# VH-VL binders against q0atu2: the designs that were tried, part 138

Target 1, 119 residues: q0atu2
Amino acid sequence: MLDKKARIRTSREYRNVFEKGKRLSGRFLIIYYVENALDNNRFGFITNKKIGMAVIRNRIKRQLRAIVREYQGQVKNKHDIVLVARAGIGKSSFEGMEKDYIAIMKKAGLFARNANKID

## First folded at step 6 (VH-VL)

Design w36 (framework fv_ivicentamab_arm2)
Fold by ESMFold2-Fast, scan of step 6:
Structure w36 (fold): chain C 119 residues (1-119), chain A 119 residues (1-119), chain B 110 residues (1-110)
Amino acid sequence: as target 1 above (119 residues)
Amino acid sequence: EVQLVESGGGLVQPGGSLRLSCAASGFTVSDNYMNWVRQAPGKGLEWVSIIYSRGSTDYASWAKGRFTISRDNSKNTLYLQMNSLRAEDTAVYYCAREGSYYDTWFDLWGQGTLVTVSS
Amino acid sequence: AYDMTQSPSTLSASVGDRVTITCQASQSIDSFLAWYQQKPGKAPKLLIHKASSLESGVPSRFKGSGSGTEFTLTISSLQPDDFATYYCQQYDSYSGEAYTFGGGTKVEIK
């Protein structure tokens, strides 16, 4: 679980990320991200009806939160980041989603150098 | 003295099944991301499937439903179960180790095993 | 996954020549590209990862360069051992049809 302080909570905060942020697309994920004025990172998660039924969307949300929590120590500080699941994410394995997340975060310059476990 | 040795290739009729093995020595397959990559005669390389260190799997779209990647940690061996084989599946099949947990380049390859699908 | 296009498909060269092989990605892949060498009847061998990082034991005459959508493998003084087929591979997309390879460039004797 992510702490409450690490979650984007309000429509206003989501709107700010979409309007002012940068966008990068991966195979299963899109991220929108912008620097914030806080002393921490905040994450938002969007799973829309294109993905499938509620049980699938809820599973994806839980898995994405778990992935974000696992790697939050490697994320560059002071950013609001919204993860939007693409339609095809329901066909991905957990580790496939994890690798897509890492790839996008590295591409965005949001991961510290040496984010790899065994390299 | 690290190596991968594939076996199990051979001639099979269209619609048939075949299981390939890849025996690893000098390292542990469960500590790595392991892949199958194939090459049709005179053609280029084509990725088939991956098994991640925690056991999740992903497949090329054309392989889903027909091919299954697995491993046996006690035997330090990777497998590819191929069902409903087609003439287009004729290729040398390589097992390959990823050189980095998060960056997907292949630092170690087996010698390959030939699968021929013909009537 | 991204389409990878290699050019030329075949090139003829002599020992001592400088040869250049190009790899184009359909979309930006940053520096997430590897190069492989494959000799007839053998498995591919990793030469370069991260577009320009030479693998241990690979001769210094091999050099990778580029970023974004255009990448180059250069062999500064071709040796007899270098007549082979070369493949690029992207790893910017890590799942599904990730790890897309180029079509290959065969370097053959002139």
Scores: ipSAE 0.027, ipTM 0.653, lowest interface PAE 6.7, mean pLDDT 85

Design w37 (framework fv_ivicentamab_arm2)
Fold by ESMFold2-Fast, scan of step 6:
Structure w37 (fold): chain C 119 residues (1-119), chain A 119 residues (1-119), chain B 110 residues (1-110)
Amino acid sequence: as target 1 above (119 residues)
Amino acid sequence: EVQLVESGGGLVQPGGSLRLSCAASGFTVSDNYMNWVRQAPGKGLEWVSIIYSRGSTDYASWAKGRFTISRDNSKNTLYLQMNSLRAEDTAVYYCAREGSYYDTWFDLWGQGTLVTVSS
Amino acid sequence: AYDMTQSPSTLSASVGDRVTITCQASQDIDSWLAWYQQKPGKAPKLLIHKASSLESGVPSRFKGSGSGTEFTLTISSLQPDDFATYYCQQYDSYSGEAYTFGGGTKVEIK
């Protein structure tokens, strides 16, 4: 699980990321991201009804949080990042989501250049 | 020393099934992301499927439900089970290795095996 | 969906010529592009990854350049072993697909 201070918690904070942030789309994920004025990164997660029923949405949320936690040390500091699951994510594998997250974070310039595979 | 060798191709009637094999030597398939890529006669390359290091799988949208990628770690061999074959599936099928989740290009290819679907 | 368009589809050249092959993506793929060489009856061979990074063992006469939507592969002084078909491949994410290849460019002897 992510540390409480590493989570975006309020609707106001989510709105700020959506309004002022950059957007990048991957195969299964969309990220919105903006620099913050804090000493740490914060993450938000959105799984809407388009991806499926509650059981699928809850599985996706758990898997995305696990992925973010695993790679949080690779993320450039001082960013608010919101992950939005695309409709097709419910049919993806866990490793497919993980690969997509890494690819989109690298494309955004948010990951370390020399990071190695972590398993 | 590091190589991939495909086998199992042949002539099949529409609606038939075929199982392709890809024997790896000089490295361990379960430590890598392994792919199938095909090439229809006179046409370009087309991605088919991936199996990730921990065994999760993903497919091209047109392959989903008809093709199944798998591996046998004890034999260090990758497989592609193809069902409900159509004339448009006629192609040379290659297995290919990705370098890592940070390196998403194909750094090693087999020689390919020809599948012909004809009525 | 990403369309990868290569031009020309075929080109004729002589040994020693400078050859340029282009690849255009329908969407911005940053630098997430690889180049492969394929000789008749053989598997593709990786030449260049991340648009411009040359693979070990690939001759320095091969050069990749570009970013975004326009990419080029240049062979500065064509050798007899370079007559082959060349493919570009995007490995950026897009809806439903992991990888898309260009249609190929066949480099033939003039």
Scores: ipSAE 0.039, ipTM 0.661, lowest interface PAE 7.2, mean pLDDT 85

Design w38 (framework fv_ivicentamab_arm2)
Fold by ESMFold2-Fast, scan of step 6:
Structure w38 (fold): chain C 119 residues (1-119), chain A 119 residues (1-119), chain B 110 residues (1-110)
Amino acid sequence: as target 1 above (119 residues)
Amino acid sequence: EVQLVESGGGLVQPGGSLRLSCAASGFTVSDNYMNWVRQAPGKGLEWVSIIYSRGSTDYASWAKGRFTISRDNSKNTLYLQMNSLRAEDTAVYYCAREGSYYDTWFDLWGQGTLVTVSS
Amino acid sequence: AYDMTQSPSTLSASVGDRVTITCQASESIDSWLAWYQQKPGKAPKLLIHKASSLESGVPSRFKGSGSGTEFTLTISSLQPDDFATYYCQQYDSYSGEAYTFGGGTKVEIK
């Protein structure tokens, strides 16, 4: 679970990330990301019907939130990031999704070397 | 001193089963992502399966349902259970290590074990 | 699905030659590509990762370059120990396999 300040909540905020952001594709995930004017990161999650039934989509969404939360400290500050699950994600394991997330975030240059540093 | 040693290959009839083993020394299998990769005689390399450090697994689409990757942490050994074998499964099977998510390539390979599926 | 195509499938060269092997991805894989060397009867050995990062202990005559869909492995001055088959491998795929290898390039004498 992410707290309210770390979540992209409104359609306008999602639209901003899609329109102004950069896009990177991984094996199971696509991320859209843009620098924000806030002092923190915000995350959005999209799971569409092509993934499967609601029970599968809800499981995937919960697992993605858990992954993002676990690696939140490694993400460079001041970004809005939307994760879009690809159709094949329903066939992946939890660690497959986790590995894909880490790979995409490193590729995007969004993982900071000093991620463990806390003020 | 770090090495992987495969065993369990041999001749099997179509429709038969084999279990391959991969004994690790000098490192702990459960601390790493472990893969099976195969190579048909005179052909290239083809990825088969992965087991992640927490025990989740993923498979090539053609292997899913027929092959099962597993490990025994007490024996520091990786396994590949192969069922419903076909002539096109004839290959040398390698186990290969990728490290943590920092090492997404195969940095250590075993010597391979030959599986021949023929009547 | 990400197809990896290597060319040539075989090349003949002499000691001291510069040889170049090409690897093409059907879709962009950025720099998420590794190169492996395989000698007859042996397992593959990692040479290069992230398209151009040379592994520790690998001679400096090996050089990887490229990004996106076209990659090359160059051996600047071929040595007797370099006669082998070389494979590229992508690890950025959404092909459903996680990893895809090229078909290989055999570097042989003469």
Scores: ipSAE 0.050, ipTM 0.675, lowest interface PAE 6.9, mean pLDDT 85

Design w39 (framework fv_ivicentamab_arm2)
Fold by ESMFold2-Fast, scan of step 6:
Structure w39 (fold): chain C 119 residues (1-119), chain A 119 residues (1-119), chain B 110 residues (1-110)
Amino acid sequence: as target 1 above (119 residues)
Amino acid sequence: EVQLVESGGGLVQPGGSLRLSCAASGFTVSDNYMNWVRQAPGKGLEWVSIIYSRGSTDYASWAKGRFTISRDNSKNTLYLQMNSLRAEDTAVYYCAREGSYYDTWFDLWGQGTLVTVSS
Amino acid sequence: AYDMTQSPSTLSASVGDRVTITCQASQSIDSWLAWYQQKPGKAPKLLIHKASSLESGVPSRFKGSGSGTEFTLTISSLQPDDFATYYCQQWDSYSGEAYTFGGGTKVEIK
């Protein structure tokens, strides 16, 4: 799981990312991201009802948190990043979500060094 | 020498089925993301399907339910099973390798195999 | 489609000319764009990856540039072997597909 300090928790903090941040779309994910004044990165996760029922949305959130945690060390410090799941993500494999996350983070210039192939 | 060689194309009636093969040499398909890309006569390139290194698959929205990508690791060969074929599926089908796990471009292509769907 | 616009669709040029092809993405993609060359009856060949990195064996007269939303492929001193169709390509989400190719630019002899 992601540490408490690495999570975006308040509606005001989400609003700040949406209003001041940049947006980038991937196949299954949209990210909104902005530099913060902290010593760490913070992540937020949004799954809307267009994805499916609560069981599916909760699975997607859990999987996205696992992906973010796995690649935490590659993300440039001092950013607030919100991941919004697109319609159709529930039909993707875990590898498909992982690849999309890495691709959009690279396109955003948010990886300090390119992620390597994982066994 | 690193190469991909497609086979299995031909003439098929609407509603019919066809299986394409792509034999790889000089590298291992299971170590790479492998794709099928098609090109209708006189038209541009269109992505069809991917098989990830761990065997998960994903498809273009129009291909889901009709096309199945697979591989045989012992033969180092990629396949595309095409069912319920339509006239608009007429195209040259290429198999293509992604350069690295996290790259989003195709560094190696086969010569292509022509599939013609007509009555 | 507005997610990847390639221009021009066709251009006529003579050997020795400088040729410029442009691709425009509907959102910033940093430098994550590739260029391909396709000769009649042949498979596409990767020319440039990550906007400006020339592939091994590709002549130095090919140059990719740009970042964000606007990208350019330039061929200095066009050679007979360069008459072909060129495509740009990125990861895409607008149509729900994993990869999106530009519409192509056919470079033909005058």
Scores: ipSAE 0.080, ipTM 0.701, lowest interface PAE 5.5, mean pLDDT 85

Design w4 (framework fv_ivicentamab_arm2)
Fold by ESMFold2-Fast, scan of step 6:
Structure w4 (fold): chain C 119 residues (1-119), chain A 119 residues (1-119), chain B 110 residues (1-110)
Amino acid sequence: as target 1 above (119 residues)
Amino acid sequence: EVQLVESGGGLVQPGGSLRLSCAASGFTVSDNYMNWVRQAPGKGLEWVSIIYSRGSTDYASWAKGRFTISRDNSKNTLYLQMNSLRAEDTAVYYCAREGSYYDTWFDLWGQGTLVTVSS
Amino acid sequence: AYDMTQSPSTLSASVGDRVTITCQASQSIDSWLAWYQQKPGKAPKLLIHYASSLESGVPSRFKGSGSGTEFTLTISSLQPDDFATYYCQQYDSYSGEAYTFGGGTKVEIK
């Protein structure tokens, strides 16, 4: 889980990101993102009924939070970022979602590319 | 020496099954994202499937339900189980390692194993 | 899934020539593109990743450039060892197909 300081919680805050932010689409995810005036990043998560029943939507939300938390240190500071799950995300593996998140964050210029899983 | 060696290809009748193997040496498959890529005679390359470092899998849409990627960590070997084979599955099958933790280029390929689906 | 179109499908060249191969994506893939070399009867070999980053051990005469939808692989002063088929590969997203390859360009002796 992310700390409450790192979460977007109010409708007003979500609206600000949607209306003033930039948008990028990946295979399973859409992100909306905007710079904030805080000293930290904040994340929001949206899973709608097109994804599936509540059990599936709750699983997806937990997995996305875990992914975001794992890569928190790679994200450029002072941004509000909302992740919107696309309808097809329920058919993705966990690591497929993770790869999509990394790819879209890099394309947004929000994520550094400075690690390699081989020598 | 770091290498991948495929085996298990051969002649099979339409509707039949084959299991391909890919033995890795000089590195650990479970530390990497591993892929299967095929190439029909005289044609280009076509991605088939991936197994991620934590064991999740994803497939090309046409392969899902017929092909299963797996690995045996104790043998450091990657597998592709191919069922309900069709003439259009005739190809050289390569296993390939992804080079980047945050991305997917194939920095290491096996020599390939030929699968021929014909009566 | 989005298409990767590679051109030309075949080109004839002489040793010492400058050779340019083009790869076009049907939609923007930023710089998420790799180039591979394949010699007859052999597996593909990685040449370039992230559109322009040369793989270790690959000769400096190979250069990748471009971003978005248009990419090129240039071989300056073609050598005998460079007659092969070249493939581009996108890895921007898993939109339908995770990894889409171009159709290939065969570089053969003139």
Scores: ipSAE 0.012, ipTM 0.626, lowest interface PAE 8.6, mean pLDDT 84

Design w40 (framework fv_ivicentamab_arm2)
Fold by ESMFold2-Fast, scan of step 6:
Structure w40 (fold): chain C 119 residues (1-119), chain A 119 residues (1-119), chain B 110 residues (1-110)
Amino acid sequence: as target 1 above (119 residues)
Amino acid sequence: EVQLVESGGGLVQPGGSLRLSCAASGFTVSDNYMNWVRQAPGKGLEWVSIIYSRGSTDYASWAKGRFTISRDNSKNTLYLQMNSLRAEDTAVYYCAREGSYYDTWFDLWGQGTLVTVSS
Amino acid sequence: AYDMTQSPSTLSASVGDRVTITCQASQSIDSWLAWYQQKPGKAPKLLIHKASSLESGVPSRFKGSGSGTEFTLTISSLQPDDFATYYCQQFDSYSGEAYTFGGGTKVEIK
């Protein structure tokens, strides 16, 4: 699980990322991201009803948190990042979600140099 | 230079099975997302299946349970096992490589192999 | 029915003509659309990726445009080698990992 301080919690904080942030879309994920004035990164997760029933949305949210946690050390500091799951994500494999996350984070310039060698 | 060469097509009766091969040269299949795409005579393109870099797989809904995508990394070869074949499976089958994880297009195609399902 | 509509299904044109092919998605796909060219008896060839990015080695007379739900492929001055069938392709994020191709547009000699 992610530490409480590494989570975007309030609607105001989410709105700030959507209004001021950059947007980048991948296969299963959309990220919105903006530099923050804190000493750490914060992540938000949005899984809407178009994905499927609550049991599917809860599984996806848990899997996304696990992916973010695993790669947290490679993310450039001082960013607020919101992950929005696209409707089709419920049919993706865990690897599909993970590769999409890595690809969009690299494309956004948010991953450390040489992240290409992640086994 | 990079190439994909399919083989294994032929004439089979309804209910029969066939295994297609796709030999890659100039690149490593396990470093890429690999796909099968088919085309019935005189018709359009239809996606069949994908195998991801770590070996996870996904299928078109009509292909689930009948078709199996796999690869042999030591031979740098992609396979499609087709079971319970029907007349509507008659098509040229192409193997195709995706350009990157954040891109959903096919940058390299094989020449195709014809599968004819007829009594 | 498919989530992607490609039009026209067939068009007749002469060398030097400007040709436009359209694809419409049932829901917004941002710029996740590619264009392919297929000549008789041959495999498809990628022309344009991410709606408007021309592939290396593809002539500059080919241009892709659009975003969201409406996309076009334009050939500014048709050459003899351009008589082929063209396909658009999207990633169907609403149906999972499915890739959807348009029905194709056959560009024939007038």
Scores: ipSAE 0.016, ipTM 0.656, lowest interface PAE 8.4, mean pLDDT 85

Design w41 (framework fv_ivicentamab_arm2)
Fold by ESMFold2-Fast, scan of step 6:
Structure w41 (fold): chain C 119 residues (1-119), chain A 119 residues (1-119), chain B 110 residues (1-110)
Amino acid sequence: as target 1 above (119 residues)
Amino acid sequence: EVQLVESGGGLVQPGGSLRLSCAASGFTVSDNYMNWVRQAPGKGLEWVSIIYSRGSTDYASWAKGRFTISRDNSKNTLYLQMNSLRAEDTAVYYCAREGSYYDTWFDLWGQGTLVTVSS
Amino acid sequence: AYDMTQSPSTLSASVGDRVTITCQASQSIDSWLAWYQQKPGKAPKLLIHKASSLESGVPSRFKGSGSGTEFTLTISSLQPDDFATYYCQQYESYSGEAYTFGGGTKVEIK
């Protein structure tokens, strides 16, 4: 689980990221991201009915949180980042989602650590 | 020298099965994202499947349910199990290594093995 | 899935000529494109990734350029060894099910 301080919780905070942030699309994910005035990063997660049944959406949300948690030490500090799952994500494996997350974060310039391969 | 060598191709009847092998030398397949890509005679390249470093897999939509990618880490060998073969599966099948953890480009290819599905 | 269209499908040129191959994506793929060279009976070989980054060992006469929806591969002084089919491949993130290759451009020396 992500620490509560690292999660975007309110609709107002989500709105701020959508309205002021940059957008970048991955294969299974879209991210919206904006610099914040805090001393930490915060993440939000959106899984909509286009993905599938509630059991699938809940699984995807848990897996995305696990991925974000694993790699949060590599993310540039002071950002609010919202991950929106695309319709096709339900067909992806866990590593497919992980690969897409890493690729999109690298493309966004949000990874502080430069590495071609992550162990 | 890093190398990929495919084997297992041949003539098979429609509805039949075939297992392709891809032996790697000079590097470890489990440290990389490995793919199968095919090419019908005189046609272009078509992606088939991927196995990620931790063993998760993804497939082209037309391959899912018929083809299974796997590996044997002790033999440093990649496999493609092909079931319910159709005439349109006739192609040279290549195994290919991804050059980057983040993006899909293929920096190393095997020489290919021909699969012919015909009566 | 993004459609990748290459043009021309075939071209003939003389040794020493400047040759340009184009690749067009149906939607923007930023710079997430690779170029491969394939000789008859052989596997494809990576030439360029990220639209313009030349792979080690690839001759400097090969150059990739472009971004968004239009990309080019240029061979500034064609050699006999360059007789081959060239493919572009997009690896831009999208909601489709496949990594897509262009249809190929066959380069024949006159």
Scores: ipSAE 0.029, ipTM 0.663, lowest interface PAE 7.7, mean pLDDT 85

Design w42 (framework fv_ivicentamab_arm2)
Fold by ESMFold2-Fast, scan of step 6:
Structure w42 (fold): chain C 119 residues (1-119), chain A 119 residues (1-119), chain B 110 residues (1-110)
Amino acid sequence: as target 1 above (119 residues)
Amino acid sequence: EVQLVESGGGLVQPGGSLRLSCAASGFTVSDNYMNWVRQAPGKGLEWVSIIYSRGSTDYASWAKGRFTISRDNSKNTLYLQMNSLRAEDTAVYYCAREGSYYDTWFDLWGQGTLVTVSS
Amino acid sequence: AYDMTQSPSTLSASVGDRVTITCQASQSIDSWLAWYQQKPGKAPKLLIHKASSLESGVPSRFKGSGSGTEFTLTISSLQPDDFATYYCQQYDDYSGEAYTFGGGTKVEIK
């Protein structure tokens, strides 16, 4: 579980990321991201009905939070980042989601240089 | 035994096209990040293109728009379609495998196939 | 895309010599650098990854060191099989995911 200070919670905060942020698409994920004025990163998660029923959408959200938490130390500080799951994500394995997340974050330049450590 | 075998090289006129193939055995190309790397006669190595395990692609800036990397999973074969060829494209072309998505170096190389662009 | 500068371009050495090859990146690449050996007419062979991690089957006389912008490959006691061209390669490019190679260092018999 991500700490509540590391989570985007309000509609206004989500709107700010969508309106002012940059967008990058991966195979299963889209990210929107913008620098914030805080001293930490915040993450938001969106799973649309296109993915499937609530049970599937909730599983995907839990898995994405776990991935984000595991790689939290590699993310450049002071960013608000929203992950939007694409329709095809429901068929992806945990590993497939993880691979896509790493690729997108590297492409966005969001992994800190001194923390860009792939084992 | 794990190996890569390139083919399709030959003599081609400036402005012409050529398609290279790289047949993989002992492993599945779709489970790996696959690259093309070239080497002009007597010169150093130069990265050309990558296809990621999920099918996303990237190119050296000079290759974008002229070269296309692809694969056929049913044939376990990697391709490089080269268009608008120039004399400076003359080189031995290698296909190379990155390790898993946590390994970002080239751990397996083919023997190479020579492309000569000349009148 | 980062410039990778390798030096020297050529060096002459005798069996038993200590050989040092340098690789410099135009920007910090942390430890995301590999070293390859290439013999004439053959494909490159991976020697070292992550600047200092020796690939299995590679003799211990090969040693990689450095981080940030300056890296070295050292062969502590040159053997006949070590006469080859050596290349460094970065894999840290955030901007274009370019995998940039150094210009190579040819180790020749003196």
Scores: ipSAE 0.007, ipTM 0.524, lowest interface PAE 10.4, mean pLDDT 83

Design w43 (framework fv_ivicentamab_arm2)
Fold by ESMFold2-Fast, scan of step 6:
Structure w43 (fold): chain C 119 residues (1-119), chain A 119 residues (1-119), chain B 110 residues (1-110)
Amino acid sequence: as target 1 above (119 residues)
Amino acid sequence: EVQLVESGGGLVQPGGSLRLSCAASGFTVSDNYMNWVRQAPGKGLEWVSIIYSRGSTDYASWAKGRFTISRDNSKNTLYLQMNSLRAEDTAVYYCAREGSYYDTWFDLWGQGTLVTVSS
Amino acid sequence: AYDMTQSPSTLSASVGDRVTITCQASQSIDSWLAWYQQKPGKAPKLLIHKASSLESGVPSRFKGSGSGTEFTLTISSLQPDDFATYYCQQYDEYSGEAYTFGGGTKVEIK
């Protein structure tokens, strides 16, 4: 689980990221991101009806939180980042989602490009 | 030295099946993202499928349902099972390793194995 | 899906010439592009990744440049060993198909 301080929780905070942030699309994910005035990063997660039924959306949300938590130490500090799952994400493997997340974050300049991690 | 060697190609009738093998030496297949890429005679390269380090798989949209990528870790060998073959599947099939866990270019290729689908 | 267009499809040049190959993406891919060399009857070989980063062991006469939608591969002084077909590959677009290759450019020595 992500620490409470690392979660975007309010509609106002989500709106701020969508309106003022930069947008980058991947295969299964879209991220919106903006610098914050805090000492830490915060993450938000959006899984909408286009993905499928509630059970699928809840599974995807849990998997995305697990991925974000695993790689949180590699994210540039002081950003609010919202992950929006694309309609096709329900057909992706867990590792496909993980790869997409890492690729998007590196392309956004939010991850160290030369990082290499073997599971 | 690190090396990939494909085998199993040949002539097959439309609607038939073939299983390709890719034997790896000098590195461990399960520690890497492994891909199949094909090339029709006189044409360009076309991505087919990937197997991730933890065993999940993804496919080109035209390949899903007909092709299955797998591996045998004990033999350090990658496979591609091809079913319901069509004339347009005629190509040299290469196995290829991604450069690193986080990088998407192919740093190592096999020599390729020719699959001909003809009546 | 992002289309990758290479030009020219074929070119002829003399040893010592400067050769330029172009790759165009239908959408911006930043610097997420690799170049491969394929000699007749052989598998492709990685030359350049991240648009401009030369792979270990590749001669310094090969240079990649560009960002966004326009990319070039330049061979500053063509050698006989450079007779080959060259392919660009984007790895920025992940919808449908994870990888997209250009159509290739065949470099023939006169």
Scores: ipSAE 0.007, ipTM 0.601, lowest interface PAE 10.8, mean pLDDT 84

